# VHH binders against 5'-3' exonuclease (pol), part 8

Target 1, 302 residues: 5'-3' exonuclease (pol), of Buchnera aphidicola subsp. Baizongia pistaciae (q89ad1)
Amino acid sequence: MIIYKKNVNYLLIDGTSYLYRAYYAFLKFKNNFNKPCGAIYGMLNMLRSMLLKYPYSNIVVIFDSPQKTFRNELFIPYKKNRPKMPNDLKEQILPIHHIIKHIGIPIISIPHVEADDIIGTLATKLYKKKYFILISTNDKDLAQLVNIHIHVLIGTSNIVLDESKVKKKYGIIPKLIPDLLGLMGDNSDNIPGVPTVGKKTALILLKTFGSLENIYNNIEKIPKCLIKKAKTIYNNLHTYKKLAFLSQKLATIKTDINVNITTKKIKMLPPCTTEISNFFLHYKFYNWNKLLKQGLWLKNCK
Key: E = the ipSAE of ESMFold2; O = the ipSAE of OpenDDE; V2 = 0.75 times the mean of E and O plus 0.25 times the DockQ between their complexes.

## First folded at step 1 (VHH)

Design s57 (framework vhh_vobarilizumab_d1)
Fold by ESMFold2-Fast, scan of step 1:
Structure s57 (fold): chain B 302 residues (1-302), chain A 124 residues (1-124)
Amino acid sequence: as target 1 above (302 residues)
Amino acid sequence: EVQLVESGGGLVQPGGSLRLSCAASGFTFSDYAMAWYRQAPGKGRELVAGIYSGGSTSYADSVKGRFTISRDNAKNTLYLQMNSLRPEDTAVYYCARDWGFEYDSSEYDYFDYWGQGTLVTVSS
């Protein structure tokens, strides 16, 4: 069920975020052949909950490309600190794509493009057509896309971030999140930021000057601000100006990639119950198969 | 017929321990995910702990580090080891057979069979 006053036309699922969450939640889950299937079960459980909660939305799952992206071209260390995908998870990817297709959910993955940029571009195109979009993700960076028609759902929880909630949570408006990360960096993605500028200092600067660009347009006013170590911060902003703008560019989600996708292509199709049943039997999901045969797997029976 | 029979509930002092058991019959126990739920007076049912057929587990934040769910497939028995019990753990505890829970979204739990429940009272 919808947890705010707007109808959700499209639910865009951060598929890679869902995969890692499902994998780590069900690490020891095995099938008849002693092969890992925890990510398969967890992914299906999460998608089922979304289908039941948003029954009138067109649900789309977006996955990362394994190929090098434009951010890796700009900054070789970008995301190089991230662990390699476990082989146990890799083995579950093809079965997961197969079952999602048979449920009738569209899948999008574009070579050399991160899921975030596909989500950002698709949400922006749909927003321009006056649709309401909900993005389901555990990635905080997607909050930068939030506007009057685009909201972020934290994973599969009941927490939805609109513009007001993003301001309360991050201390700044959504469109300034890349500027915040340009100043303070982001260790999870190996984005450097400006040395000695942390979140508190970055927020004061952005609230005072409005943007990364305006901070640099007003650089001479920084030693006069009520900021601890203002002289050190001033010197580092001058020294690391190129690094600040590089970090901001790395943190900015693209909304203008060439995505040749129509609303017809991202519409859900009727589920293929025979293939879903075969899948459930193969992985020993016997209770789900029983519910499927009764027409109750995608119906709330509470 | 599917049957789930709980035991081990009772009165215990704060800081004490209890072990709940659920004896399952009428189905192939090893094929199913199992869970413990509880319901305190005036509250809805909440997932306490879940365990899948492969052994992976999930816990409510309120019990992490204090409770341990386990299963013995040879004995068709589900267990909940409860340590460092608190007055707020007072509830009727239910054994359930289900596939429809998510570790962070218990409102989407689907239950095909439940036990009768066992009362746990934590009081001095």
Scores: ipSAE 0.000, ipTM 0.111, lowest interface PAE 18.5, mean pLDDT 79

Design s58 (framework vhh_6fv0_2)
Fold by ESMFold2-Fast, scan of step 1:
Structure s58 (fold): chain B 302 residues (1-302), chain A 124 residues (1-124)
Amino acid sequence: as target 1 above (302 residues)
Amino acid sequence: QVQLQESGGGLVQPGGSLRLSCAASGFTFSDYYMYWVRQAPEKGLEWVSTISGSGGSTYYKDSVKGRFTVSRDNAKNTLYLQMNSLKPEDAAQYYCAREFYWDESGSDYYFDYRGQGTQVTVSS
């Protein structure tokens, strides 16, 4: 919406999510040296879209750390099923960082911390100061952060998830998404959940008892519930209680990371048009360079 | 008003060829990178090819490389896609698209304007 777009104080971009989408969209873009540049082009195209759509927002790009996180210490299999970053993409990361900085967009990456936890911590700190935050991501896990001041934009689309839309999509309110994943698990991240408990059963339990903690406080009532295989579900919840709470902990985005992220560190700087022009000429983005010289590439940015 | 109009689609046998055209108006055509994108009935939009404003640089999706050739005639404000050795997987609605500027609802990535499209059907 026009009103909502004007009210967005901070746009937090899931940079790692953007990198992979840009890479796969433009796999065969090559520069004069026969080197891939598709992720560079795609990333800039996506960021330009966001700069033009949200000209009054402070835009921040957040990237994952390559180092092991606290979740890997709690549960060794966490995310071990994810493929390694392609070498073609790795070669484009430094150029992407350089151009983003020349545009004046802050970049945040913290050793041993996932981008999701940085985003969650930043959004929560800004929310407490009464700012409106939009999180741009293709990662569904970030929907758990949604509240009255924090909304999720699906990538660069026009689809914004508020609390109502999250409840429609997941069948549960944002703050209970970790509880849902604690019960059913999440195969994409190797989060185990409770064996034999799927989404349907987990939703019935959460709608009946309210939270993972309350399910366990009322566990004796489960065999009396009108759910399929209630006795089997009771036995598995009882047997795998520790696994359920571990799974919930692994699925919970941290909003209290003790990091030195200040409002100064996330403030946009004026674009360096000379360096942006040099970059565009180097990668043969001639149309963008023409628009830049006409004052139209970053029209209405602050 | 920017206008893009595709033509040249149709029914073709596997292994056949089609030449798509896109007539552009309402802007300085030679100033823009141009794109071909396609959408199969149950799939999202997928990028097919890119050509620079001068025509000096061309890029292709892996599965079409060596079979498709993008070109342009800046004097006629026309973009082309020559499609050879067509496969059933190439069946889709094909769109001509201009450089990125996004201000409307849609699942479109990386395009500011696109045409109405032209349908390519590949039998069996």
Scores: ipSAE 0.000, ipTM 0.121, lowest interface PAE 18.5, mean pLDDT 80

Design s59 (framework vhh_gocatamig_d2)
Fold by ESMFold2-Fast, scan of step 1:
Structure s59 (fold): chain B 302 residues (1-302), chain A 123 residues (1-123)
Amino acid sequence: as target 1 above (302 residues)
Amino acid sequence: EVQLVESGGGLVQPGGSLTLSCAASGFTFSSYDLAWYRQAPGKKRELVAGIYSGGSTVYMDSVKGRFTISRDNAKNSVYLQMNSLRAEDTAVYYCAKDLWEYFDSSGEDYDYWGQGTLVTVSS
């Protein structure tokens, strides 16, 4: 692990994923003004953990845009089943952006673009330059980006997913995760998939034929497979072919966003200890302020 | 509407000094972080120095000890004092409202930049 940590050039943090986890972990946390600050505390606690664990990495935080994305335009129901952001989380976002900036961590957010697509594009550009990238996220969909240069860290845990661990956890190689979701759908994002095709059936089809495209190239062979309700599955695959490919497209993370993301724009800056201290005093994070003044809050970090 | 107007650039010999200034309008100056970026011919734009609303400063490694950023909230102005100038400091210098660069889907950066002032370090 020590060797692995030394080899990580970039740590890309799924900021939206961290934000929601921090919020729900510290719902009852309040400052001296009796206002919620749990997401602020939790976010900083998670970021501090990553800075301490990966002191040689360039750390970047990526956030979702609140605006509609191409997926919402392509499929109106996409993610409409998800709850709106709570107001007491919303009011913590601006303070979180300010403190992250003062720590010296770059923040990326692009109007109308999901964080996943920014992460996918950035990671792809960086590995083409022979860098090794770690993506910290609780979002299973980012596992589709995993290759020899890109690994996924489950949140702030010690669990790192390489290609073999993705296959063990999800039952399929990373590159076929969009194909899996194209068949079975994803209720959490309102991705429809093919009616009556669940995970078990989808995995059998993908292991037999290799890809969503190859399933449709060999669709007439499906009734001959040892699949429960093979005739019904065949009929539904045929009827809902357009929906399957739409679902695959919705599940596919873009790696070709037309933006100029440079290594200079994502380089960490020196921390502003005065502004960090003022922030800690404002929220009454006195123990962290003590550690900060002793040089121990982010010891050995860039 | 945000306006940032840079001045103070020019031709200077290696080892010389220049002071760049930036006059700002259209926003509550004292509440914002300000920065100086530069872009050399054929190179990408890079952060040179930043000054937070509270007055604390940050610098690119290659300019530490040579450049000093400062602000005057009463005059809505930010300054970059450049000493011991080197040929590699030759660039167009930009004043920016934000310390961080963000991007849109067209590949354009957010429009919080000034027009720039050219600094040429040559004999």
Scores: ipSAE 0.000, ipTM 0.179, lowest interface PAE 15.7, mean pLDDT 80

Design s60 (framework vhh_7w1s_2)
Fold by ESMFold2-Fast, scan of step 1:
Structure s60 (fold): chain B 302 residues (1-302), chain A 121 residues (1-121)
Amino acid sequence: as target 1 above (302 residues)
Amino acid sequence: QLQLVESGGGLVQAGGSMRLSCAASGFTFSYAMGWHRQAPGKQRELVAKITSGSTAYDDSVKGRFTISRDNTKNTVYLQMNSLKVEDTAVYYCARELFDWSESGYDEFDYWGQGTQVTVSS
């Protein structure tokens, strides 16, 4: 959006989200002469798009740690249903970090900390300093961070989610997304929620009572607001109260992590054209190398 | 890309047993799976759900139905015992998506075609 492009101080990129999107989008390169570079190419293509669209923003890439997080300690099954990273993607991680560094983009990853929590903490610290932040991600859960100064860009698209658009898409305000997931669960992360409570029922409950805490403060009123399976839902809310609050905690992005990240650490550096050129030649990105030599890889043609 | 194919439905006498299978193709990750059913004149309802380390059942089937999963075969099963005439319905296998589609938040549920279960007296 033109207003957001003009006013964006920081563009926080969900690097792990970009990696998986790039890997699956360019999986065909694995079957060819260029098979070791599909994720590298896709990642660079996405980052180039962002550099061109937001030339005055400080762009920062945040990556997940492969190490166990506090959520895994609270709930052992958390994300255990996710398969191991493919070896052909894993092989591309170090080259991707290397090229991002030479482009001059800061990279942040913290052992035992999920990228979402780093993004949440960094965005909140920058928001308190009155900066405007755009978070680029394909992960719906980051929409919970949306406020007056924090917006979500869906991947590399032109779709920007402000508070109004999050409410339209989810049927609920950003701050209540963890409460929604506390009720309905999140199958992608093995967040259990309350058995038999799906999205439709959870939205009715949250629109009626306002929060997960307030649902439980008014639990005796549940049979009056639920049309379908009210007794089963009421019984399961009682039985699985601890699980609902655990699920909410697992779904809540931390904004208070102890990260020694200053605005100095997240400033972009000038690109190293020689190292970028060497990288492009190594991976046989000849067209990009030609554009780079002409000063056009990060600039539109006149 | 993701496809769910149900099998194992049919006609069974009251008090009998039946096993439904749901084979998934196009899975990139293991996620929660559920069985829903819809009887004539009634709304579709969740019967059983399986997540990592956890199962849940509707009160109407608790103690009679068992949901299980074979991750090696990408198949989820519903073992139905002590069947009642009231269990007569079309049974649907369902999976929830984790990701943002191009439609942004629009698709979380994938459904099979459904399989008819008829319980005679």
Scores: ipSAE 0.000, ipTM 0.162, lowest interface PAE 13.7, mean pLDDT 78

Design s61 (framework vhh_vobarilizumab_d1)
Fold by ESMFold2-Fast, scan of step 1:
Structure s61 (fold): chain B 302 residues (1-302), chain A 123 residues (1-123)
Amino acid sequence: as target 1 above (302 residues)
Amino acid sequence: EVQLVESGGGLVQPGGSLRLSCAASGFTFSSYAMAWYRQAPGKGRELVAGIYSGGSTSYADSVKGRFTISRDNAKNTLYLQMNSLRPEDTAVYYCARDYLWSYEGSTDYFDYWGQGTLVTVSS
């Protein structure tokens, strides 16, 4: 099923992904205090683009918690390879949250919970109510949430991943992406996987046996299903079974977190034009303030 | 209910000092980032200083070295020590709760602001 722009009920934005994109795109921008404001400008530019492209959608921005999550408790090395947030970006977070609120966009951040799990839980609850959801992110792991009512938009681009496109990109259906990562790992998050099992081998195993659990239920049949490295792969699957299931658990986005997220809580409010204008004047975004005064900052049509 | 109450504003001579206080109630103060904003007549609202739940601070360049933001989590109070005051520091100063870096539960998109306290720097 194709979700057209006019049919998207909810646009869930990976706020942390947007922050880093904005920061690195506009490193040289400074405000009237001679402070970096590139992330502020870039975030607003991206959010404005989404508001203009999806004018009938309820847009929600979701941010990561700085606190350790259940994944860090399960596996201490999880995401420890990720660099710390630059101080210049940290200083822009307060203004970014304030302007997003004044635009009328709901923000969600939950202590000890990753943005991915909030997005997964919210999208699943909305899907069960038969809403159409678009998730805007550069995080490939969110593709595991894709179904007939949940699609992934690659950042602020025009590229939308439905189930067919996820299968083409990953070689497997969305619900098996955690199993794929359980086998092959994910170096970007320090998810180890099984040594010597890469994407090609993992796909052969999953296409043959259907799931990580079924692979292990049929482990003795593996040497007969693989042409290359069969003995080494068999030995490593046996030796690293616990690591494979740990990796799968780390890669699985939770859709059941205990949050009272209702459709009323995530509805957009009308923009507070006065506060947005004050913000634009403070950061010297004079062209945007002119468009705002003319009622054109959030309109494509004249 | 969230409540922020500012105090300490007043009339002061150029070069003088003032200490602003913000008494917070209705939430777990230690879990939230807090900030001071100001708004001068005919100008937009601007961030003066911020303090995160972990204790890190941020200042506008115009006040850096002159103003000090601090917090007392035991007293649920935010402070702004203002030294070497200038006529251009004349503004209404607002205490604000920002849920950024909150460690307490689900956070809504609304910020809470105090009523403000007027600071006038004039001879």
Scores: ipSAE 0.000, ipTM 0.133, lowest interface PAE 17.1, mean pLDDT 80

Design s62 (framework vhh_gocatamig_d2)
Fold by ESMFold2-Fast, scan of step 1:
Structure s62 (fold): chain B 302 residues (1-302), chain A 122 residues (1-122)
Amino acid sequence: as target 1 above (302 residues)
Amino acid sequence: EVQLVESGGGLVQPGGSLTLSCAASGFTFSYYALAWYRQAPGKKRELVAGITSGGSTVYMDSVKGRFTISRDNAKNSVYLQMNSLRAEDTAVYYCAASWYQDLYSSGEYDYWGQGTLVTVSS
């Protein structure tokens, strides 16, 4: 793990994932005016942990756009029944952006683009330049990006998913995760999949034929590779072919969005200690302010 | 009217067992993911266990192998079976419901119960 930490060139943080986790971890945390500040505290606590654990990495925070994305245009129900962001959380977003900026961490958010697609595109561009990238997220879908130079860190934990760990956890290689979801669906994002095709059946099909496309190129061979329900599965795969490919497309993280993201734009800047101190005093983070004055709050960071 | 009502909390000796129940009403229970959170005095609220509408489960590392989450859609209920209880399991346990099914990434929940106190002490 010490060896791994020193080799990480870029740490891409799923800011939206961190934001919700921080909010619910400190739900009842309030300031002197009875205003919630738990997401602010939690976000800083998580980011500080990452700065201390990966002091030589360029850390970048990526946030979702509130505007509809290409997936919403392809499939109107996509995430439509998902709960709206709480007002208490919305009020904390601007202060969080303010403090992240003063810590010197770059923030990226692109109108009409999901954080996952920004992460996917950025990680792929950096991978092609032979950098080592760690993606910190609680979102299982980002595991599809894992390769020899792109790994996933589960939130702020010590658990890192490389290709072998993704295969152990999901039963297939990273690049086939969209195909798996195309078959079985994903209720969290309202991705439908194929009726009656669950994870076990989808894994058998993918292990036998290699991809969603090859399953459909060999659809006549399906009855002999399945032990039970072969006729029903065959009929549903045939009937819901368009739905399967739509589901795969919805589950696929884009790595080719047209963004001019340079290494200069994602480079960390020196922290503005004065502004961080003023922020800590405003929110009464007195222990953190004490550490900051002693040069210990950002100890071991770049 | 949406309600989540926890029950089954109480005082238990270390090494003992306890079953928490959460009864839900006012929403289409079978479509929702359910989770158990806990909060000890002076500490943050944390995810203990979760179960999706399809039955997939997630557990906090320190409770894996000791706690089991389950659901009964016919009874609109979710359960947390707690075995081999430790002093550090002492907390108020909250039931939470989310339409969003990804329990690893979902920190947003639509509905919360009032909580039930679990005290592990000799």
Scores: ipSAE 0.000, ipTM 0.089, lowest interface PAE 22.4, mean pLDDT 81

Design s63 (framework vhh_6fv0_2; at its last look DockQ between E and O 0.39; V2 from the best seeds 0.00; counts 0 for: pae E 14.0 > 2)
Fold by OpenDDE, look of step 2:
Structure s63 (fold): chain B 302 residues (1-302), chain A 124 residues (1-124)
Amino acid sequence: as target 1 above (302 residues)
Amino acid sequence: QVQLQESGGGLVQPGGSLRLSCAASGFTFSSYAMYWVRQAPEKGLEWVSTISYSGGSTYYKDSVKGRFTVSRDNAKNTLYLQMNSLKPEDAAQYYCARHSYWELGYSSDAFDIRGQGTQVTVSS
């Protein structure tokens, strides 16, 4: 288990990512409880894993809000291809928040702000204080945040993206990921990009010119840099310049959200074992309750 | 100005009932989960209940389950807490509260806005 030898000061968990993963992973999860509880169980399972793996890290869980964000205002089609949260998942939100709190993990969710932007902002603030931050998420777009103090853990796996790994994976340094997505688009988020500009072309351009801005500053040189479809790409870049920058903006994680998040607010608290036990019993998680009583369910964090 | 104002507290006998109300103003009430918390003398602030923004989901402290019911009317920007079968241990100052964020916990420091509270006294 290649656990980072480095002390992770803060583990920022993309709660929304965890939530959906849990929900779908345990969709068929059945116990004696007549209410949906698969997401609850899955979420707890993943969090438990993190608590056990990073017992000395300060863990924070960040969630999306149901409200529209500035990206929706900028681009109406943004993430419209994503289905609405199922009702049976919605019903599990409060219990999840409740139990996470009693575990002692701080939760952050801000209306009209995406979790990614909260994570970006928080990570930035923390690394400025010389902390080492690990972001746990299944969203690859968060790789743009990677630097010497910020790494990305792929979900609950042991795969950690550092700058080198990001370069290998994306073919470009982390800070240019938004530029890349601005050019090629991102279907998962319904970000359009520039028509006919794919990943390969985008990478060539970025490697050649260094940034989206610089690509456009040197747009007349594009035909000299591309072997195939140079004229078409040139024309599209020219025609869809605004779209390219819009796409870049949509793909850029904000790191300057104006929120008052203090270290005190994101401090872990001791777990409330009584409430956790009651919760487990309520949802018929008897095995976990047994482990809890034995002191084996979770470890204390500093 | 963001504001919460509780009402409905009073003196009741054990086994009695009260209905608390919380009037919200200055923010989009329907966009926030709301909380009831209480503080008894010489005790810390404790969580009592939470209701989702839509009212579709509710959660309660174990000791009040089956006795207390949280509800909300988003059209009226009002939060409610029906308290039945009141016990002496329920006596406290009751507050409605909103977290500065969607969720930060149940500590007093986690709330960006909380009302002045309404006193619930249960005679023993």
Scores: ipSAE 0.008, ipTM 0.319, lowest interface PAE 8.7, mean pLDDT 88
Fold by ESMFold2-Fast, scan of step 1:
Structure s63 (fold): chain B 302 residues (1-302), chain A 124 residues (1-124)
Amino acid sequence: as target 1 above (302 residues)
Amino acid sequence: QVQLQESGGGLVQPGGSLRLSCAASGFTFSSYAMYWVRQAPEKGLEWVSTISYSGGSTYYKDSVKGRFTVSRDNAKNTLYLQMNSLKPEDAAQYYCARHSYWELGYSSDAFDIRGQGTQVTVSS
């Protein structure tokens, strides 16, 4: 199933993903006083493209918390290998917050909660109310949320991942992506997985036994399978069972966090055109200011 | 209008205890996570503690873990910070702040501080 543009009730934007993409895409952008403003420009450019492409959707931007999450408490090395947010990006956060607010787009951030878990919880609550949700992100891990009512848009591109496309891209259905990562690990997040078990082996095991739990329920059958180095794989699965389930838990997006947000609170508000105009003039976005005065910068917020 | 009023600060000796309070009005207190933040002389705002809307989850700055306990009484619209084993480094103006699900929490300027705070002084 393809969610047609008219059927998209909510567009959930992975704001942290957008923020880093905007920052690195416009790294050389500086104002008249040689201060970085590339993330401000890039974020607005990306958000404007989404506003124009999905004019009938309620757009919500979700950001990461800077504080430790439950995953860091569960496994201290989790994401310790990731670079910290650059200081010149941090300096652009407050202006980005102000302009998004004046455009009328809701922003969500919850202390000690990753944006992925907020997105997962909000999408699941909206799905249960029979809404159609599109999640805009460059994070591959959100593909695990994909179902009949929840699809993933790759950033600001035209590529939409439904369940069939996730299976083609990852070799497994969305619900088994945490199991895949439990076996093979994820170096980008310091998720360890099982030593010597790579993607090819993990996919064969999951296609044969169906889940991480069923692999362990049938572990004695592994040495008899047509898998290269089956004996070594059996020994490591047995030895590192706790690590496999820990890795699966770290890779699993929570859909049950405490998000006390109603559908009324995540509706877009009318834009404050005076404040948007002042912002555009301050950053010398003259063409956008011209379009704003003509009523063409934002297509419709009703 | 959102109002937050801190109280309970004072002068204590190292190793002493204080209990700070924050009285909230003008919003549905039970719907918001709350923060304690502090500002020492010549320093910026520093996050100290977070409590979820229900009180079911609490988080602390590493240097105060085991010494400070945040709690809340949603029936009384009041936030508390129990401070034990106080150190000279804990001396600061303490503020409570409401977390907005609509706001970014990446800078010290992101904390919505409404009250004048309550001063904590520790003799060294």
Scores: ipSAE 0.006, ipTM 0.363, lowest interface PAE 9.1, mean pLDDT 82
Fold by ESMFold2, look of step 2:
Structure s63 (fold): chain B 302 residues (1-302), chain A 124 residues (1-124)
Amino acid sequence: as target 1 above (302 residues)
Amino acid sequence: QVQLQESGGGLVQPGGSLRLSCAASGFTFSSYAMYWVRQAPEKGLEWVSTISYSGGSTYYKDSVKGRFTVSRDNAKNTLYLQMNSLKPEDAAQYYCARHSYWELGYSSDAFDIRGQGTQVTVSS
């Protein structure tokens, strides 16, 4: 698993996840003009770490756009519980986009399309071409994309999740994560699920019947066999069947969005060293500028 | 329909000032970073200035720093460029633009130009 980093052809970075992690890691970090720049610094720090750790990989950063998506049209409360992005973080996004572009890393953001669906579609297309893909994100829902050639890093972990590790960690195989969320819901994204069905019950049902659809095809077997309070759960599964499948649909990452993202658009380009240096000097990242001039900022030094 | 309408250009002597405006409609203006670009005779499009969606971060081409100020009024859906100490080399057709989501990469900030632009002429 440790050697896995040499085999990664594409590294797909959930840019929004990285942005928030960088922001909260460096809340008090300001430049000499008393402007917040901690998200800029933290984002660059994490991207440099990935460039050095995966020197043979083509890295792509994917951002959410601010527009509503099909999920908001399908279910108005979807993600309504999410806190609004802090204003001082919003102000750092444009500089972050500029420096990422100057480093030569392609950024993908599509109006009205969630980053998860862009990542799911790109990973699937690259997998079909026999590439190995690593997805780096804080979003546990992206684990549903894991297969033989698609693996994920979630959060700050150094542990790459393959199919076996997803099953061990979450109790279910990757492809059934949307079914699990269809039953139990997801309070962070305001996905409703079936009332009274929690994670323990949902896992038992999925392990027994294999899928959300099979649970409902075998619903008459539930009252006596598997779980305590089976009568209440049976009644709620019946009453809220449409809500379960709506929740599953909300939780399912699209892998087939119809947008023209060609291989050329996701290929890394040579860095614009002069522009990177100007950026570092502007934000007073003098130590990094020294490393850049020595040829050590973008190169592995071990 | 996305619309961007530039205005405020004109003829000015060297050292003079002009204030350009860009009226936006047909999209959520406050969600987009905005650009000023210009095109002089016998030159391609040249980036001049960028402003973040809130106006909190601004960037300028080196040759206009200290002379030009970009600003925005999100309540009025309007982008501004205050141009002071104008020089003959600033003469150009000026356009406002949105960030392009279709062509992302380090080598191109492909500009989403929608208006006719506004002409700035500097004569001695």
Scores: ipSAE 0.000, ipTM 0.213, lowest interface PAE 14.0, mean pLDDT 81
ESMFold2 (binder alone), look of step 2: mean pLDDT 81; pTM 0.819

